# Ledger of designs, part 44: VHH binders against Uncharacterized protein F14F9.5

Target 1, 296 residues: Uncharacterized protein F14F9.5, of Caenorhabditis elegans (q9guc9)
Amino acid sequence: TSYSTSNGIRLMTFNIWNSGANVENGQQKIAKHILMVNPDVVALQEVYANVTRNLTLMLGHPWVAVERNHEYPDTAILTRHVLIPNTNLSTSGAVGVKIMLRTGFMIHFWSLHLDYTSYGPYAANNKLVDKLDQIMAGENVGRGPQIYEILNLPMMKKWMEKVEDVPIFIAGDFNGPSHLDWTEQTKKIHGDWVIRWPATKELEEREFSDTFREIYPNVVSDPGITWSTVNKFNPEWNYTIPEPQDRIDFLFYKGPVVPYQILTYSGCEKPQRIPFHSKNDYPSDHFAVFADYTFI
Below, E stands for the ipSAE of ESMFold2; O stands for the ipSAE of OpenDDE; V2 stands for 0.75 times the mean of E and O plus 0.25 times the DockQ between their complexes.

## First folded at step 21 (VHH; framework vhh_podentamig1)

Design i1 (from e7 with D103N E104P; at its last fold request DockQ between E and O 0.72; V2 from the best seeds 0.85)
Fold by ESMFold2, fold request of step 22:
Structure i1 (fold): chain B 296 residues (1-296), chain A 122 residues (1-122)
Amino acid sequence: as target 1 above (296 residues)
Amino acid sequence: EVQLVESGGGLVQPGRSLTLSCAASGRTFSTYAMMWYRQAPGKQRELVAAIFGGSTLYADSVKGRFTISRDNAKNSIYLQMNSLRPEDTALYYCAAGWTIGYNPDLEEYYYWGQGTQVTVSS
């Protein structure tokens, strides 16, 4: 169908920084900013127990939630549409579900929060390592295997087989940059490194598309930084060493949709940096990301 | 050369209305958000309104009083400002970018206009 005749969907990913605990009235502010973006589906990361219940009450009917688990969710999905029963999938770092829009369109949707330990950009940019194998060793412990965990689920393989019928979206905080952003063209701003970051590279090899980089192919003018709104110097070093700034929150897709917009979001008021952040209106240390797609 | 040029600022009395215009030249911004910001002396710059993909959003302080709109044929955006108050006095900037919000470390990734002054005083 022509682009102008297809129905649309807005997807959002939002790491909510310890469920708003770092900011006064943080959960109210999380709900406020979800409403300001006005998405159909939200991937949440850093979700504590009971937080999705509180958020859906604040958002109101018909908002519902799926959590990775009830005791220590970490990842969750919110939607104002219909969660299809018996389609929930969970991994160590993600939750997935099938959603039917009120218009009848269907999607498969994942919220991811990949492991944050051994953060490669910190080591690379500060010359703490001088060999690619050292960076890759850190990636192969957490983030890399977590992507394979998702892709190897039997039901995820079934979703992939039917992807031309029902699109698959993978959204979330990857805790690492894209291989599309650390290239020969950009090596000078990345400590002279070119790194094929495994989590995003694996999704590309499975023919998922990175929505931000598809809409904005120029990595120099449009870096798409999502980390951080407030963390410019590393707290582990008493704020004396620069914190790497990268795009680490993504919306990937595969299937019969066309993206036409993607933006980062951090509210209307300037966030105050750590440690002066407690009264910020925008309650997170990540920019949120949202994107619009048209069904084909 | 890409340029954003604001116009329509001036001195108005409280309770009156004003329309700001921003004309873009040198490119179109089909995938970027287009935005209005404001900054009063001694205050931080803040986002007032954004328009993106047929959607709009507004700062709490202006919701219900201000309306952003876009005319793609004229490559322009507008800010209709109703029920103006003295606290709306500021330099108003037009901007375009891939990010909605204000973070000074990202200023180089926006296209900015020069600003147009709005003064609300009796």
Scores: ipSAE 0.856, ipTM 0.942, lowest interface PAE 0.4, mean pLDDT 89
Fold by OpenDDE, fold request of step 22:
Structure i1 (fold): chain B 296 residues (1-296), chain A 122 residues (1-122)
Amino acid sequence: as target 1 above (296 residues)
Amino acid sequence: EVQLVESGGGLVQPGRSLTLSCAASGRTFSTYAMMWYRQAPGKQRELVAAIFGGSTLYADSVKGRFTISRDNAKNSIYLQMNSLRPEDTALYYCAAGWTIGYNPDLEEYYYWGQGTQVTVSS
């Protein structure tokens, strides 16, 4: 069951791992777990063509969806509320839309899936890597520019101008950690590196708040790890090298809202690790993240 | 020191009811999810129910039979277990944390109780 307030909203980001293709009955399970959390809005990543149609059918009325304008959507937004027509925006790694809540509040919402190539933590944990630019390779050519692309859209600038009246949410899989998590306090588990990851740093500079870090300021006791539910070791090395486990799925916000809860989610049944994952009830290799906000 | 203490477990016949209690001390868990997990002999620990804010979540195996609730004044959560079955036999744990679901590699990030034994047998 879900708690609904007259001035509240629950948001979720959910990388659905190739649209559930890696587990039995993946799409049904995706819908199931969305309903279990029962958010108002869901940011989806790794969405194949026609998948949102199937999901909305399974979820039932009043669920609706918008996708990134591409043959491979990748990113999509689901909601139980109203999508405002002709407000959808698309970038190389994201889709945005204006949503009218049934309570009358308006929001601007982004679902993003940043580039996955050259995952920085791999380099950071490589003892042969001694230069920061090696760690930042994927940030400089992929993830960083994609954040900038969103922020520089003319319509996004207009949204920013109205942010005092209409909050903006940016949710999704960043395929990179947060500068708030890679600090002096945590450098021992990050190859002795302190990294100001550009994607999250840029959002901070634009006065977006990281909901999880706001609610949980202690990076050591509450790391908020979202990668991974099933990837624990690198398969390229016969599962002998540990896979870096980081928080890479985020909910950012700016505007007249206050968060009061944020949690990660991986279902009720324990996910089995790769390669024994096919029967997992939870259909993703990412933890989902959901948060509750109050409009002020 | 933060402590979670479970109580209410016992031996019951199938079809009977039990109520588990978990009392927290040392801190409040206003932002964390409060949860019940269980571990049966020879099986992995699994999530039974979670309460977070005004929302609840249940495993499919217990949905419609179990109810999780919270008393903030007593800093406690409860698990009402109805229509108990032999397969419900397990050690039941109270937990608090920022993640809903069991992941062994994240076990250190939960606050755990010591567990209370529930045995359902004819």
Scores: ipSAE 0.938, ipTM 0.969, lowest interface PAE 0.4, mean pLDDT 95
ESMFold2, look of step 21: ipSAE 0.821; ipTM 0.918
ESMFold2 (binder alone), look of step 21: mean pLDDT 82; pTM 0.828
OpenDDE, look of step 21: ipSAE 0.907; ipTM 0.953
ESMFold2, fold request of step 22: ipSAE 0.850, 0.855; ipTM 0.941, 0.944
ESMFold2 (binder alone), fold request of step 22: mean pLDDT 82, 83, 81; pTM 0.829, 0.841, 0.825
OpenDDE, fold request of step 22: ipSAE 0.915, 0.912; ipTM 0.957, 0.957

Design i2 (from e7 with E104A; at its last read DockQ between E and O 0.81; V2 from the best seeds 0.88)
Fold by ESMFold2, fold request of step 22:
Structure i2 (fold): chain B 296 residues (1-296), chain A 122 residues (1-122)
Amino acid sequence: as target 1 above (296 residues)
Amino acid sequence: EVQLVESGGGLVQPGRSLTLSCAASGRTFSTYAMMWYRQAPGKQRELVAAIFGGSTLYADSVKGRFTISRDNAKNSIYLQMNSLRPEDTALYYCAAGWTIGYDADLEEYYYWGQGTQVTVSS
């Protein structure tokens, strides 16, 4: 790693698609693409047991990790900076921790992976669906409550009270779109729906900012698609039905930072679609997302 | 009207150097990545290098030999290509976008130049 003193930080979220199991040399490729992006902190989703140990060995010193739990991690955080002891938090779909950068700046950082079931865009793009609650099934049972779980942890409430001292980042795979992307302007590509997706709306109501949409307010020119690099037509229908393409991986922030860059990332080589993906250089079915912030 | 215009391609011998330029007009791309792609005959388009927020990244095949740079005052990017090999022969494209990589379904969200040919041959 290149040492430097700066007021900046690069954060990345990366759903690693079954810990790289779907491509040849997947874990090496995950590590490669983390190094290509060169982030300070990575939120990982779809993490199998022992994978963070393998990844930190491949990334080398000083990379360290925290997992949601050892038996069934699913979410993890990697960083080349210092994990502050006794600050990790876990929920059903997330892990959070306090991190000290080498410069002494501190952040609170979450990696989340919200429930994938009852995926709202499938219902919204079905012409037979005409009631909002048919679309919201997974939001009201899984994804919404999972955001509530994070926000109501006693220690998270303390982090929120001190957010002007230490910024809070929430990064990960929400398994659902943003309410900022499903608007009157875009409803034609969303089955004619404008939907207040609860997980992202609840974060907005707590004054978290969606980094991508802050940097790119125009949803038409800059949709920010993160699902999917390889799933363009649904395999459960023998590739005859288009897979809805949406931004479902986010970086949210609150506190004394200013974003100045955010991008999606899928490597240098074109990913081949499922089922021809096994030799892909980019090892995931999600685009990764990374963003740069300065401390104020 | 927004345009990206590449220049600087040509025929060079193996081991020599060449500098490509890409001039952007009609807008600035301060929040986008700016990138060089290449496409050899019969091959898929691939990302060669990207520059974004003071950082760069490179394809494995060119790392250590190529350098991307940006001049914000001229709204331009450059690709310094050293130690050229016959395998570097391709049509080189300048691009800008909110995504780094190549996905045919996202091509409409990039700004693309028309390309400049680089041929490395004895």
Scores: ipSAE 0.879, ipTM 0.944, lowest interface PAE 0.4, mean pLDDT 92
Fold by OpenDDE, last read:
Structure i2 (fold): chain B 296 residues (1-296), chain A 122 residues (1-122)
Amino acid sequence: as target 1 above (296 residues)
Amino acid sequence: EVQLVESGGGLVQPGRSLTLSCAASGRTFSTYAMMWYRQAPGKQRELVAAIFGGSTLYADSVKGRFTISRDNAKNSIYLQMNSLRPEDTALYYCAAGWTIGYDADLEEYYYWGQGTQVTVSS
């Protein structure tokens, strides 16, 4: 695939499922699928140490990477453009960086991987759960605070001040659904709950746009499910209970860009469900998400 | 009413070519990916090719032999199939959707054609 950049950009978020460790030749497959989509920037999650080095080697010049500053990076950003030195930011669940596109446009880009514990939809689909606080447990102590951590960074505030000149993108695995998806229209499939998921709601309140919902406003016909390619039933219950399927991988933006396309991606070969996943060509348990934007 | 209608299928010998057409009506699919799927007897449906914006994707099994294209004026997509093989025998579906790939659980979220049969046999 060839992608020409003039005044546009393709962004991708890709949870690489423990750096491809769950499938044969996982890292090679990660690189393969990145090249198939051929984004300008990739938000990676579940990145082990030194994995981005391998990926950039496989992807070739001019791909470069920045990782969250931690022995276990978890989050990283790949780009075939220019990483601006000394602009990388790290939080407990994210890495951000300033990128100069070869066209001369500048962007601020975040890759995030929010806390995975106490996944809300499990509680929502539990008939014994009757209190909202039970559903919000992981949001209150994990995912919510992590969003605030990003937003409250001094440098992020500076980015926000200049957002009219330089767009900010926040991409990644939120490990929680969107408040835009859990509505009266969809409550039947969500344990009869309407939930204002705080991570996505907070971003909305800060005037970030959810790219997918902007392009696809109908939550029923276009749910944009990203979880999961392989987890269909809960193994803890001998695969008798369906795994809640939801949209939890997002591309948010704020600033002088307009999206004109966004798609989920799971490769050309159908992924086999767990536990038959080892030979999957697509190396992730998440659908990847990529979107195209035009600078205005 | 939104409809996708495939045409161009048939019986051909190995090595020959076919061109499939898919005409969309009832809406435009400017934001969706347009795709060709195929399903052989006893096998799962699989993605053959996708076109989204100015980009294309192909299954490894058809790469270099098949070409997907789009005519926006005709609201149609095409699949040029060259060097056909017996293993290409399948019912070919045109589809439009927000996801590139195939998941049976997500099938309801695609717009599908009725399919056109391609049979490659000596």
Scores: ipSAE 0.931, ipTM 0.967, lowest interface PAE 0.4, mean pLDDT 95
ESMFold2, look of step 21: ipSAE 0.843; ipTM 0.940
ESMFold2 (binder alone), look of step 21: mean pLDDT 82; pTM 0.830
OpenDDE, look of step 21: ipSAE 0.908; ipTM 0.954
ESMFold2, fold request of step 22: ipSAE 0.877, 0.878; ipTM 0.949, 0.946
ESMFold2 (binder alone), fold request of step 22: mean pLDDT 82, 82, 81; pTM 0.829, 0.832, 0.825
OpenDDE, fold request of step 22: ipSAE 0.928, 0.929, 0.930; ipTM 0.966, 0.966, 0.967
ESMFold2, last read: ipSAE 0.861, 0.855, 0.847; ipTM 0.935, 0.944, 0.940
ESMFold2 (binder alone), last read: mean pLDDT 81, 82, 81; pTM 0.825, 0.831, 0.827
OpenDDE, last read: ipSAE 0.927, 0.929; ipTM 0.965, 0.966

Design i3 (from e7 with E104Q; at its last look DockQ between E and O 0.77; V2 from the best seeds 0.84)
Fold by ESMFold2, look of step 21:
Structure i3 (fold): chain B 296 residues (1-296), chain A 122 residues (1-122)
Amino acid sequence: as target 1 above (296 residues)
Amino acid sequence: EVQLVESGGGLVQPGRSLTLSCAASGRTFSTYAMMWYRQAPGKQRELVAAIFGGSTLYADSVKGRFTISRDNAKNSIYLQMNSLRPEDTALYYCAAGWTIGYDQDLEEYYYWGQGTQVTVSS
């Protein structure tokens, strides 16, 4: 196992694509790629029942898990550090917990998986709509309310009150792009739209920082695409329409930390596209994202 | 202009060693990963090793035999290749980017070297 004796931490978010069911030996490959990244904490999305138990057995001691409180968890958190008892929070799309590093530093950490229905980039990029209100109507029935739910939990408000002592991280699959990425400079690849996507905008208004865009402020040279490793043309339309490619997996933070590195990750072997993906070594249709922070 | 230039490739017998070098010029890559890729004839390009901050990672096929390293003063990375096998025969590329992995649609966001040939045969 790795040891964290410095004042640093590595965080990862990893949508595991139906718990690895879409590739052969998917759960073993999920565990393999977690070990290759070597993170301290992992936000997982698309988590089926029993999968975190299997993953922690494969990762070995001291890895532990917390799942969203539901028979179908969907979101979970893995860590090789200490889960603080009685700090688990669950929402419709997220799980949160307090974690103590073995160095004694503490964090509050969320894994989220926002609603995927009425995907606005699809409509905008394929010019199926020509009014902002049509796009926003889709966003306002799922993803926006889910961010509001997290931010307004009584315990989350207490975490925010103490954020200068214990940083808060929000990691996961937003199923929507950042308002920082859909700008005047990028509108030609986004159906000529500039859109203030509400889930990421709300976090910015609460003074959370988008780690990727902080490290890489240039959206043209460094788009940070996380969707998709394997879905370049939409299979729901028999591969006749391009699939929108966006950064939809994020690591947000607030509190006394400084990021110094963030990267997307898809393993060492080139993933084969749908429908030829079943033997891929990288088991997901999302790039994973990991980032390094130092405590201050 | 920004350039990555590989050197050190050649013909070598199985079991021997080579060191590849990649000299960067025109910028530094402080926030990017620096990487070695390879492509054998008739195969897809694959990541061999990456160095990012103080960390490294390696493909399974080379772990324990290859070592990536970085010299910031020379703005260079290296690949020490030990115990070479015929299956290591490939064109080796130096690269820099914000993503670890290979995706053909993202190639324009990497900086790439021209490649250096490594051939392992008797």
Scores: ipSAE 0.805, ipTM 0.922, lowest interface PAE 0.6, mean pLDDT 89
Fold by OpenDDE, look of step 21:
Structure i3 (fold): chain B 296 residues (1-296), chain A 122 residues (1-122)
Amino acid sequence: as target 1 above (296 residues)
Amino acid sequence: EVQLVESGGGLVQPGRSLTLSCAASGRTFSTYAMMWYRQAPGKQRELVAAIFGGSTLYADSVKGRFTISRDNAKNSIYLQMNSLRPEDTALYYCAAGWTIGYDQDLEEYYYWGQGTQVTVSS
């Protein structure tokens, strides 16, 4: 794997589905697919204790990691570059750090995993739901506040003040769709709802760009679905009710960079659906997302 | 919309080589990954190789034998297939899309060629 631009950076977000616990040799497979994509920085979600240590060992030098905490990290950041000491930040659903690239460029990078409870699309696709508040329940108490928590950190505000010199990336599993995807054009597939999803809308208001929507402006032809590789039907109903499929893994950016490519990823081997997923080569129930940027 | 047209398939003996070509037209595909898929009789479609920017990816079954490449001037991608085996027999498809991998539920979001038949037999 090689890069087309020497002054570029490849970023990846990868929900590793309970640290690979749902497939055979899950951690090895996580490392394998990271190496196949070969990003400069990886935002990890659903990271268990000691998993980052194992992954860095498998990936080898010069891979290093920072995690939200040691007891249950959930979120972590892997990089082939240099983590700046004493710059890591933590919130209830995220970890951030300053990274010095080997090219000399600096970045601020966040890995986030927002609250998973009260997934909005379930309510939206329920014909008995007729109030927006029912759809927004998880957003109001979980995912929304968690975005504000990140944005309101004093150090994050300082990063924002320097964003013209040092770009900020926010990557991760938002456990909710984008306001850019749930529009009048797509309402037929979303229970006839047009939803301004707060998490992504808030980032937009802070002038962060959604990389995927920037590269692919057509929401109908390029939906960029990241949920799910394996969860296609609801197991509580004997797999008779379809699972809503949405884009919920994102790469946001603000600052002096320009994206020129973004793709979802699920490996070369077709993942088998739940409950036949145990031998999947791709170890996640999320598509990974990776993007290439050029510094300007 | 992107139109893709494959060529170069045929009947070959084991151990021989073939080069497949895919010509793209219409919408610019510079942001998409370009891929080769194949489907053997009675089997599911599978990703063979992908090229995205300056990066390539191969299925384990073809790694070291197949090479995917791009010619931007000709708006084409190629699949050089060496050391062909009977198990490589399939209909080969060129594809463009925003996702690397294969999901049947997402097939509608790919741009597909019509396919070219590759048969490896003694």
Scores: ipSAE 0.911, ipTM 0.956, lowest interface PAE 0.4, mean pLDDT 95
ESMFold2 (binder alone), look of step 21: mean pLDDT 81; pTM 0.825

